# Designs tried in a protein design chat: VHH binders against Putative methyltransferase YMR310C. Part 14

Target 1, 317 residues: Putative methyltransferase YMR310C, of Saccharomyces cerevisiae (q04867)
Amino acid sequence: MSSTRKFKKVEKPLSQTRHYSLCIPTTLVSDCRNLSQITHKVYQVAKFASLFNVSEVVILEDNSQVDATKKKISTAKLILALLQYFVTPPYLRNTVFNEKFRPYLTAASKLPRLSTLPFTRYQKQDHGRYREGLTIKMQKPTLARKKIGKVFKQTKYINIGKSKALALQSQLVPINARVTIDTITRKIVSPQEAYGDFTGLDSQYGYYTRIASSFTDLFMKGPLKEGYTQSVYVPLTTRDTSIPELSSLPTAETNPHILLVFSTWDTLARAFKLDQDQFVDCQGPQEFFDAQLPCPVSNSDVADAIPMTLTTLSTVF

## First folded at step 4 (VHH)

Design g37 (framework vhh_sonelokimab_d1)
Fold by ESMFold2-Fast, scan of step 4:
Structure g37 (fold): chain B 317 residues (1-317), chain A 123 residues (1-123)
Amino acid sequence: as target 1 above (317 residues)
Amino acid sequence: DVQLVESGGGLVQPGGSLRLSCAASGFTFSNYAVGWFRQAPGKEREFIGAISWSGKSTYYAVSEKGRFTISRDNSKNTLYLQMNSLRPEDTAVYYCAASRWDTSLKPSGYDYWGQGTLVTVSS
């Protein structure tokens, strides 16, 4: 005879209640003096985005910042490559990253693997049924010589880190895309189906990454068909912005997709001004935000602000 | 209950103009940004433009800028879309949209939709 008391508190995983996208500015690395420092800051972003099951990390490019040093790669592309590196399974790294990126990934290769990613902790537990893969170009071109030079944008072949590529049973999919694959059915599956998450992503585990080259691209481009249901400004420095403080979030029942924009006001104002041709009839960047959060720590790195913000949103709202 | 009712659709010749209206009820219309969308047969729904709660700020899809103008009258709880230089490619059902959560300008994330008004551009 035993009696088990049930507690009143019910905790839901973040992935079940709300989807989050993080916008980070390229200025997050402005105070860095070398590749190692840049790499460490981006690693912390990747670590917490993975820990909190964030759907997307979008890099807002500050085109007004021109480095006096001649560079072959932009700051935005460097941050993108690093974010992609940290969410890429080790068995795909040589395929995903061309030799031209090798000099930029030297510090990243020395950092610990993110323990929260499924291909780090679940691969052995599922007997290899589910794997992360990269869609690869079809190896043989058409036999018709008149079709030489056509770009094959779709493929059946997925590199899953084994000696032979896996051929999809009934699907054609875009090349150079990260996917979760069921190796038995040879079908792309959601991370929820593969790893037991309540929400899951459409076809890939880990955060999606992209560059927003303009203020408008931040809101219009992305992997989510329905876009963002709410935009929240997360200030990295204290300043009056006229944006009301966040008082409530949409209920879990609405499956909301919340964009959290980690920035300084000056960075947002510069990005907005560069789009003046599209915004001559707008009052300012504040028009694009539903609410703002109080600055968690003034003059903090975005990496420090991320876990504080996501913890607050899961415990207070 | 939130209700959005579009009107003003119909058949228009290429190069013509048309003004759509959206009558809003069941929510404090003047507190929310609202938008226009369209959907052609067999295609995804696409964003046209949005207008801030005050009517002072507008945001358009790049393809529609200069041909379409969005405006609002908060005293009448009505949203408008002025369409000029219409093309056959503009043939679609036009929807107005609002969000319970959305006071900001954005191209997506709307949860209140009207029933739509059909615009056909044909000779």
Scores: ipSAE 0.293, ipTM 0.699, lowest interface PAE 3.5, mean pLDDT 78

Design g38 (from g0 with W53G; framework vhh_sonelokimab_d1)
Fold by ESMFold2-Fast, scan of step 4:
Structure g38 (fold): chain B 317 residues (1-317), chain A 124 residues (1-124)
Amino acid sequence: as target 1 above (317 residues)
Amino acid sequence: DVQLVESGGGLVQPGGSLRLSCAASGFTFSNYAVGWFRQAPGKEREFIGAISGSGKSTYYAVSEKGRFTISRDNSKNTLYLQMNSLRPEDTAVYYCAAQRFTYGSLKPSGYDYWGQGTLVTVSS
């Protein structure tokens, strides 16, 4: 799943003075008893991430909570698939998601499309000039023999949901990447240029998604070459962590990219302990945070905390 | 205003040891986590490790843990990198760095202020 967004250049969006990544724990679905409940919680995360132009959603894996799903897929992979589904245009769904994922997406298919996405709010005046696409493997007919299973890493062909793939005017790009395309010039364009607003990264519309399988992967891996400028703990329950409260927001001069980690302290402590061999010289997970926010609402759901936090950051801090 | 000046680089034989220093000025040194990075010819810049403002906590990239030690002297506004059992593949320009938007954080990103670097060559 995460592989559908692996093979593209990653650059920071230029339209915003602050860029946000949201880290959510797999424990957000621990109280869910079925796929429908899980799907609804993930849908709310996707909805608010899209509404607030969040660049990335990172799923912090907690292996102790795997029992939340019983359909032969890990909780983290299910959440990842659902997040990707909600930002995938209907005309790309069958190409992005293979048949193995179809049983996990049944409840998601019944939910309303996110209103902020271009394929939902398409204006008639656009005449279909700009579209979301998926870069696909270049294929040529071989004369007689079976194709040897070697995959081309570069392509000029983009699936835009029409009967024929669009061929780029003059360049090769990595396969299996989501892109925004100008169908007239046959060039990849930024979502800001195409749609006049921005969600996600400069080469695609919609937030980027990934799984952090460990506490260290949260900070060491990701699509941004320079990483996060600031890491902020957003507590879901009131517990003293000794992390300083946030007193001001970063200035626009450096195009700050802020990681907001939504969690309980116990969930972070478990993730940190699982990486203990990498942190033998550290006091605890608090050492990786620059600030914390006040608990938005004590014992709040992750999905509810997200819009409260992002609204507060836009108006108060 | 913020200045970081590395020193102590040079030619060293395989198996040798070297200590790099970084003199910091223009900010309250003890309030900030600071770190070491390196860049070898033809490679991307890589994180070596960071140390908290108090000096109580350190975090190292897994590949260099055990051979390299980061320490600081807040009374001298100086950061150190002790390198032991040096190998030819440790040949790189070494940089010290400080974060603009953080204090006490060991995250391996957000470094805004950089020194000019000091070259370490490991060769016989």
Scores: ipSAE 0.600, ipTM 0.853, lowest interface PAE 1.3, mean pLDDT 80

Design g4 (from g0 with F101Y Y103A; framework vhh_sonelokimab_d1)
Fold by ESMFold2-Fast, scan of step 4:
Structure g4 (fold): chain B 317 residues (1-317), chain A 124 residues (1-124)
Amino acid sequence: as target 1 above (317 residues)
Amino acid sequence: DVQLVESGGGLVQPGGSLRLSCAASGFTFSNYAVGWFRQAPGKEREFIGAISWSGKSTYYAVSEKGRFTISRDNSKNTLYLQMNSLRPEDTAVYYCAAQRYTAGSLKPSGYDYWGQGTLVTVSS
């Protein structure tokens, strides 16, 4: 009986109001020899995405041939699974990842927890008030007189890693979604409300992740209804692209979404060419960027470029 | 102040054609990428196409490619949308829009300057 314990919201100022999306190419793991090396490289991306509270990691698929009949997991899907694994609390891993993914997550299970994730760094301050969860499907018996079963697309039940699911007090929410929950009020809260951190996605904890299977999908698909406010090319190699150097960022108060595309020019040109039918009347991938950053180090690795870039952007006013 | 004013909307029969215009003022039009969007009642706003600052590059949403043509006249500070083979599902309010960044970006987002729209009704 611990009814005397009081929980309080963390009253911390917002760490940022500009929202960053990181686009990384599948070629970031091209020099890796095995799953362990791939896992360590993706872990570095996840670590810095967590450290800088980025909203989204987009995986730009760089396959010269796309084969839908491919029975092995693609590089893009492997990177996706690893990124999702690193942002998933241990008590949800078996629910989020079924047994088919287990062989690909063995190296990841041995790596340290990301200490900068909100549910890790604020755990002691909130005394367990806020908890990460996964919305789970409601099950109701189909009545014998009904000809077809109903599919429930909404739920009030959240798996929070305890023996019984938590029931929301008054909300119905989509199934199979990662959420942050206030265990006292039994309401879904934003990460900003829970931890003082703002990712720009109300019902998604940590970074969102997706695969862009084409250059077009990078800009046309995603979780943001209004898309990206500004697109910035972050070169991993030096090249004259005719894209102007970044001179200003959108005002933080407008909660802008800034896409940072980490790539070599060759990788972007290849992706653009594969989508050629969409771009017959375009000069090249440069037409889709508002600005570029200078290459900090020629032939930069994606993992190194990310913290250099995000640190630089934090000094721009 | 930046102003974008659409014109040329109206009632047209299925299979017909219509040309929309957008008059721009208050900024250096020739330095900006500009585009067309539409919104039908009860639906989300959707991207139609964009044109680079120079007019040398255009990008269209897949569903509109081949039926709609975007063009510009920098000497008149005017953006155009030529719509051919119109269908009832093309019925919407059409908006012209401009981005504040001058990279010639054809991305289908980041538009900060909007017109008030012009209604196009395709008869059923």
Scores: ipSAE 0.573, ipTM 0.840, lowest interface PAE 1.4, mean pLDDT 80

Design g43 (from g0 with T58I Y103S G110E; framework vhh_sonelokimab_d1)
Fold by ESMFold2-Fast, scan of step 4:
Structure g43 (fold): chain B 317 residues (1-317), chain A 124 residues (1-124)
Amino acid sequence: as target 1 above (317 residues)
Amino acid sequence: DVQLVESGGGLVQPGGSLRLSCAASGFTFSNYAVGWFRQAPGKEREFIGAISWSGKSIYYAVSEKGRFTISRDNSKNTLYLQMNSLRPEDTAVYYCAAQRFTSGSLKPSEYDYWGQGTLVTVSS
């Protein structure tokens, strides 16, 4: 019966679960005087992104601005590293971040862990079955003809913070990727299956992070094959614009994915102008947005705007 | 409801001409690059050409240059393909496809919306 048996999945409409990506500008730290202040602002972003189950945080690089602090690492890369640090389990930190990044993470290491993450809090139903891991390069002397080891781009070995790496039962996966694993079956599982919560994208618990180095990259180089369902401008200052105000969120049988762009119009206009040759008949950045949210205050810090916006969207729309 | 509806297909003799139309509804057509693809029996989908969302950039597959012309009318939410000097090997189902905020793409997988297709048969 086993060899010819039909496999059937339940036929049901997809749930209308809304997913959010947050775009934040590098200028969010422009008024910071030192690494500790930068770290605290990024921590607030990470805290609320995790609390509201945000799928992605995109850092829009403002190349027209000078770094607020003198450092070898770019502001965008620093923000990226900090955001990644706050969703990395303690047992993977030394493996995920090489020693050159550790001086930039000293303030972050002193901040409280994000209690909303399953690997940072006590859970009564945590039987040690599911664990976060990092895929590591496959290198075995027994697979080499001589003493020459070979590094492969795919691997079955996962670093789970134990003395020995866990070997996947039957899967080969790309190296240097964050994954959730079932330690009993030795298989990669979705975070949804492991923890009962959907947070981030398909491959790991917690938000995904990336840098958008241009206006075009923000919309085109996301992790989603189909792109964003809707793009919404979230003004940090009052601006006169022709973008319609959001009256409702899209409803669909597929899971909608909404990009929330936290910015000033000036920052968007500068970024758009650098890509103008790609949009010769376009009037401006407003043509890339489906709607805008009302500015709840005349001036907002990005870290404050995020929870205000996400709370409004969860309760009003 | 997002829809792309192709029309204008049919039977034509070798050396003949045909004009295909693709009517778009349910999305902001002017924000999308749109392209034409075809699929002959037993073959993969083949790129024919694409026009940018603005209409300022148009590009064609090398084999179709000079025979096929793509145009769009954003006021009518319609894409067109003018096909001249048709050959039996042009026999295929022709699809229109849309991709947001691009100049278009040669890869079918990069398109967001697809039409149902219209059959073009070139035969004596």
Scores: ipSAE 0.000, ipTM 0.262, lowest interface PAE 11.7, mean pLDDT 75

Design g44 (from g0 with V62D E64V Y103S; framework vhh_sonelokimab_d1)
Fold by ESMFold2-Fast, scan of step 4:
Structure g44 (fold): chain B 317 residues (1-317), chain A 124 residues (1-124)
Amino acid sequence: as target 1 above (317 residues)
Amino acid sequence: DVQLVESGGGLVQPGGSLRLSCAASGFTFSNYAVGWFRQAPGKEREFIGAISWSGKSTYYADSVKGRFTISRDNSKNTLYLQMNSLRPEDTAVYYCAAQRFTSGSLKPSGYDYWGQGTLVTVSS
């Protein structure tokens, strides 16, 4: 019977790869002398995050070392904008990034597009069925600002880089979100359904990005309601070879979403100290980690540590 | 979709022992700091103690320190409270509570997920 066929329909993820989030410090660009050098380092982070199908890149802001913001934009916000730029389809760049960001994206615009992203791989073939989009406002608020309740916070309109926004057939979704859309059925689909074995976070393709302005925000403010299954310290210096009471390998987990924190222990200890008044009976940052890895390379740059660490982990789990 | 269910409450004589359990469904305890609270008849709710998400840190209120022990079994999604040397003053409804990944924050505030409670009566 045809009704029996409905029970064969499966709407679940096609990909069962392990999920990784990378935490990188703003100090990754501390040795850079100009915007081009900063852009190149962030590009390498984006390249390897995309190549290893990383779900999220978190920028840990080191306010203790970067006191003076003589620039109109903070180091953390610059890194965030660059990371977002590298995973944004060309047809959405002008919508996602306002004109005020263009001076900071000049070097980025000259770099090769990331070859592993579907809108880079498939755009030449014009896969008209599936597109990356940005959800846009459906209605504007009233001037009185007394409008509480049913508001413009949700929308059915998606900017897919065409002359007209696409209207979803029967869904309302949050505004200002990156989504993958089936242009024929006019439904939001998972990146895995659209492009195969590719992870995204939530409903977009490519890594999610955010800034952690504090040690606490790194662990408590994330896109996943359940949080991370494991937190792993990845030393950037051989001086951090052994941290007391941390195991040398991540513990196995059934549904892993692993946070890899690329840092020095001194940086983490300083960040923890700034939040210490928020804790009780906590002795230090080690209580927030399940394991540590060996330093991937002696006194390495974050961009070099990432591919070495992810390659090693691909052989473990 | 988060649910916490306490069990193991009952009537016990002074000087006795009792073990409470708290089972989680809809999430795993691995990413949560979890704690125990109690509310005695006619009194405000009291924070008894907590265990960090890693299990490496525990906190106990002075009224129960040395008598109560908190432990967790993440493989079973279960939190335990071992209560020894019980006194009539320990009579209360006992609640387990969880707070989203706070990893070392054992503060008595910030718990958004609560069980329904289990009654413990210490009486002769």
Scores: ipSAE 0.017, ipTM 0.366, lowest interface PAE 7.0, mean pLDDT 75

Design g8 (from g0 with S105T; framework vhh_sonelokimab_d1)
Fold by ESMFold2-Fast, scan of step 4:
Structure g8 (fold): chain B 317 residues (1-317), chain A 124 residues (1-124)
Amino acid sequence: as target 1 above (317 residues)
Amino acid sequence: DVQLVESGGGLVQPGGSLRLSCAASGFTFSNYAVGWFRQAPGKEREFIGAISWSGKSTYYAVSEKGRFTISRDNSKNTLYLQMNSLRPEDTAVYYCAAQRFTYGTLKPSGYDYWGQGTLVTVSS
């Protein structure tokens, strides 16, 4: 029996990785004529972002055209809600998304769950120990009616999809945040601890999502304080720019955070022009990109360009 | 070794002006985009602005636009920050920084080379 344990466990060094953020424009859905078509395109983005362990999906808002969905919700907010829906475990969907969002999620509810997400795959070992949760508002206990509804910005209570919320043993964390929890120790844990060799960037599994309402917000309001180490333009239609073609990527050991901007040049130029007052003598959006990739096909849809680009980056670079 | 040395900080009255300098050595200064950052007591480091390797293009954070001007002199390997209409809220340690890669971009990130900072106090 001891022969099966011939060697002492070797501690693996902390693996470093290339972190990718995907910038997608709201024009991603401009050719869509109904909610079902919009939902399907966003589902493809979510599917491939999850498959390639993308750290962030940032939505670049384009308000230059009349938005077909703007009568009820903006296109950017709809895409954001759909992206968040696809990385939300089924037992949290009804609590994360209130009644007001339900009309926009009808098509999404009928699509298959993302098979790459560990919390949608039942594991025989350690199943039930680790669970995805949503941090919920903490109310200060009081006997007075006028104190009912007072909310703190931090909480120890996590909704894990059970009848009672789980109380963290010693931590206070921001409310309304997705977390991975160890239900035995009552501590927030990394995705790597919960699900194995996945290294993750934050306290939840899946990509982070945000809206960039301006060209400058794309670069200034990212999830890392140091920002993007490299920015790469991924042309959907043309390569007529002064940006050099991508020849190499930094090694995983340097822990780079690479922003991939999927867009037509016209969409970037419009966004840049709206921020023109922040740029003195700047010649255009090209001055914010370190490199560009070749257009994968003569006329690429954003959802199709994503898997082609990420496959190329993982196999060629 | 890459070295950036800030100078020109000090005490200034509200409404006053101050010019900071950053002397670069140990690398080909003219090939790098460079920028200014500041950190107020108890707050996070914030981006002020950047200037391209050629000096032809600049980018400023919205909050600083119009009061601060960035310039460079590649023949002297020096970066400048002209600060006008100073306010008590401008009190901070000011840092100059250089982009990681040759001919780097104006994006407010990707800075690997940092100076030690110079203190600017705006108070009467």
Scores: ipSAE 0.294, ipTM 0.713, lowest interface PAE 2.8, mean pLDDT 79

Design s1 (framework vhh_sonelokimab_d1)
Fold by ESMFold2-Fast, scan of step 4:
Structure s1 (fold): chain B 317 residues (1-317), chain A 120 residues (1-120)
Amino acid sequence: as target 1 above (317 residues)
Amino acid sequence: DVQLVESGGGLVQPGGSLRLSCAASGFTFSNYAVGWFRQAPGKEREFIGAISWSGKSTYYAVSEKGRFTISRDNSKNTLYLQMNSLRPEDTAVYYCAARGSLKPSGYDYWGQGTLVTVSS
């Protein structure tokens, strides 16, 4: 079983591919009136990110004081939780999301699973050999060790949705991390190794998610050690920005990582202004973009702009 | 460890040209604005120019504009300074520096320097 798939796996999973990161603003949900509408918009983002094998979704946080909460979560944290929910297997949902988030996930629980995710494919073909898991705290030390007051933030135990946690053969890994596990060898494997040629980060299932709390964080605090190869502004409204129109993408042979920033210019200008003392020699946010795309349609919705943009990049460039 | 290593300095005749290189390691070079500085014997350190993280924008000290060109190659983690029409007063130790994106204006990572001597 799965012999054909095993012979098709890539030795170098990131070779000959272009990787995309999507930056979406929290204003994506500003016109929503209730949780169900917010959930549906974020679901569309997750669906297309999964369909086009996007590596990362970055949430650009609006510096708005309207989210001062005693009991409600911020818009950015809500979007993050929803994006994470849509790439979480059903058997891990109660473990991954604590009670604080469950009221915000009721609408999401009623939406269809993303059929393009690897864990929703190939399960039957591998007889459950490769499984998605969540790393969990180690069992409490025995009497011989219980006097050690050291808090263990590493573990060898993984919740794989079965009655007993799986123990890693020879690794200690951070707790509360999503992993793909080989249940026979008891080793963490890349999603590409388990499921074949799938874009995404080696240690992430589906797309990676993060919040950029500032303009600086968007460009500087990514999970990529070498940063983004190219940054592209995708305007949601028409405006002259002096950014040159995109003429070409970096060659696939270089394994480039391309950041696509879906935003209005006003949102970017506001975010840049808050960080401007760190960029005193720069003229404005345009200096952080290598190219821009034409506005997909006048006054584009982010959810509609994403598939239009990704289709254009796959067919025109 | 963050490291910046300058190279390409040496003796050059007045009116000549020289290209300096700065190799960066230990940080994500493409995420940092980087620049060139120089210090002549018995003088204060002087700013020459800087280039944005993407290479799209450059900023030069007025006195150097037109003679010096700063460029970068993010694929090679390297910063360059092309110096043309060199004069004896350009004799100095040349330093490359990296500007942290999360810091107020200024540079906090510095190379060891490379000596440029302009004389007949």
Scores: ipSAE 0.015, ipTM 0.292, lowest interface PAE 6.5, mean pLDDT 77

Design s2 (framework vhh_sonelokimab_d1)
Fold by ESMFold2-Fast, scan of step 4:
Structure s2 (fold): chain B 317 residues (1-317), chain A 121 residues (1-121)
Amino acid sequence: as target 1 above (317 residues)
Amino acid sequence: DVQLVESGGGLVQPGGSLRLSCAASGFTFSNYAVGWFRQAPGKEREFIGAISWSGKSTYYAVSEKGRFTISRDNSKNTLYLQMNSLRPEDTAVYYCAAQRGSLKPSEYDYWGQGTLVTVSS
């Protein structure tokens, strides 16, 4: 009688799963008057990114706009911290976020945890075998010279929210990184192995977050070794007459990882112009997009445009 | 397992033309800016030119502008360097390199092993 053992479902190969990255501009919070409003807007982005199993949220920095809040950190860094907060387990919050960030996270601490994330719904059913962790530095050397060298930037110790850090069996990994850990084998495992296989669904542990401080960084840098297969412009206004003619839908690919850029054309044109010395033969931002989608609604808020767009794409694709 | 393999080098007469190829494997070529560098005997490695991931933007070193043309074929995972009006001072080992991000010649992630071009009568 081995009825206590769950068997893996037959799942589609990862290469057949459609993956999305969302690019959001810092202007998504331009109409917000205080930290609470900013926090609620970013929470909606986090909620839908989690619900639709988005792999990445990229914040495109618009330096032309004055911050609505009197914060000492940039709008991009505030949005980044909030997005990271919403995918951070409670037991890691004090380790992940420097004390200096705590004033910016007060409204976020009052919001419900995202129900789709593993640390809110999978923990009990997997008997605590898999846990989210943060790689922490090895014990600090007592002599200053021992702080020098590449090995100082690697660790085998993972904070999993218990009284003792978990020591990896045989791996050295970069410090200050979020990982999924198998607490029995003491090995870093993929989110698919930990959570997707357990549920019988191909699932990711939340989204990755980054800031694109330039137009080039948006398209060329990211957590994916191979980058994006398609880039798609999603207009936030129906009245943008500056948009060049683009294809209506992305081309189908065997291993699609699609970047959805939620913006106005003016914001993209400004970002492109700042990098234009790198693109002498380029006429404009349109040369970086494979397709354009119809505006989800006239004068869409980014948070509202995201679920409308992802729902449409899940129906068509 | 990232690989860049240069080919098409050889001996050419002054004033001649030559086309170099660089075959890329082990990464999504179409997501990388790629460029050409050269190193003559006893000299430092020199940037020649780069092309954006889409193939729509190019950036050339001032000394090579007008004689050398960089192009790419993303369907074949191949980078090209068309060299015209070759001079003896163009004699060098030519390297292919790939970079995420900027076309500017500072931080290339992957490098080929090089192909020798000799311009001599």
Scores: ipSAE 0.005, ipTM 0.344, lowest interface PAE 9.5, mean pLDDT 74

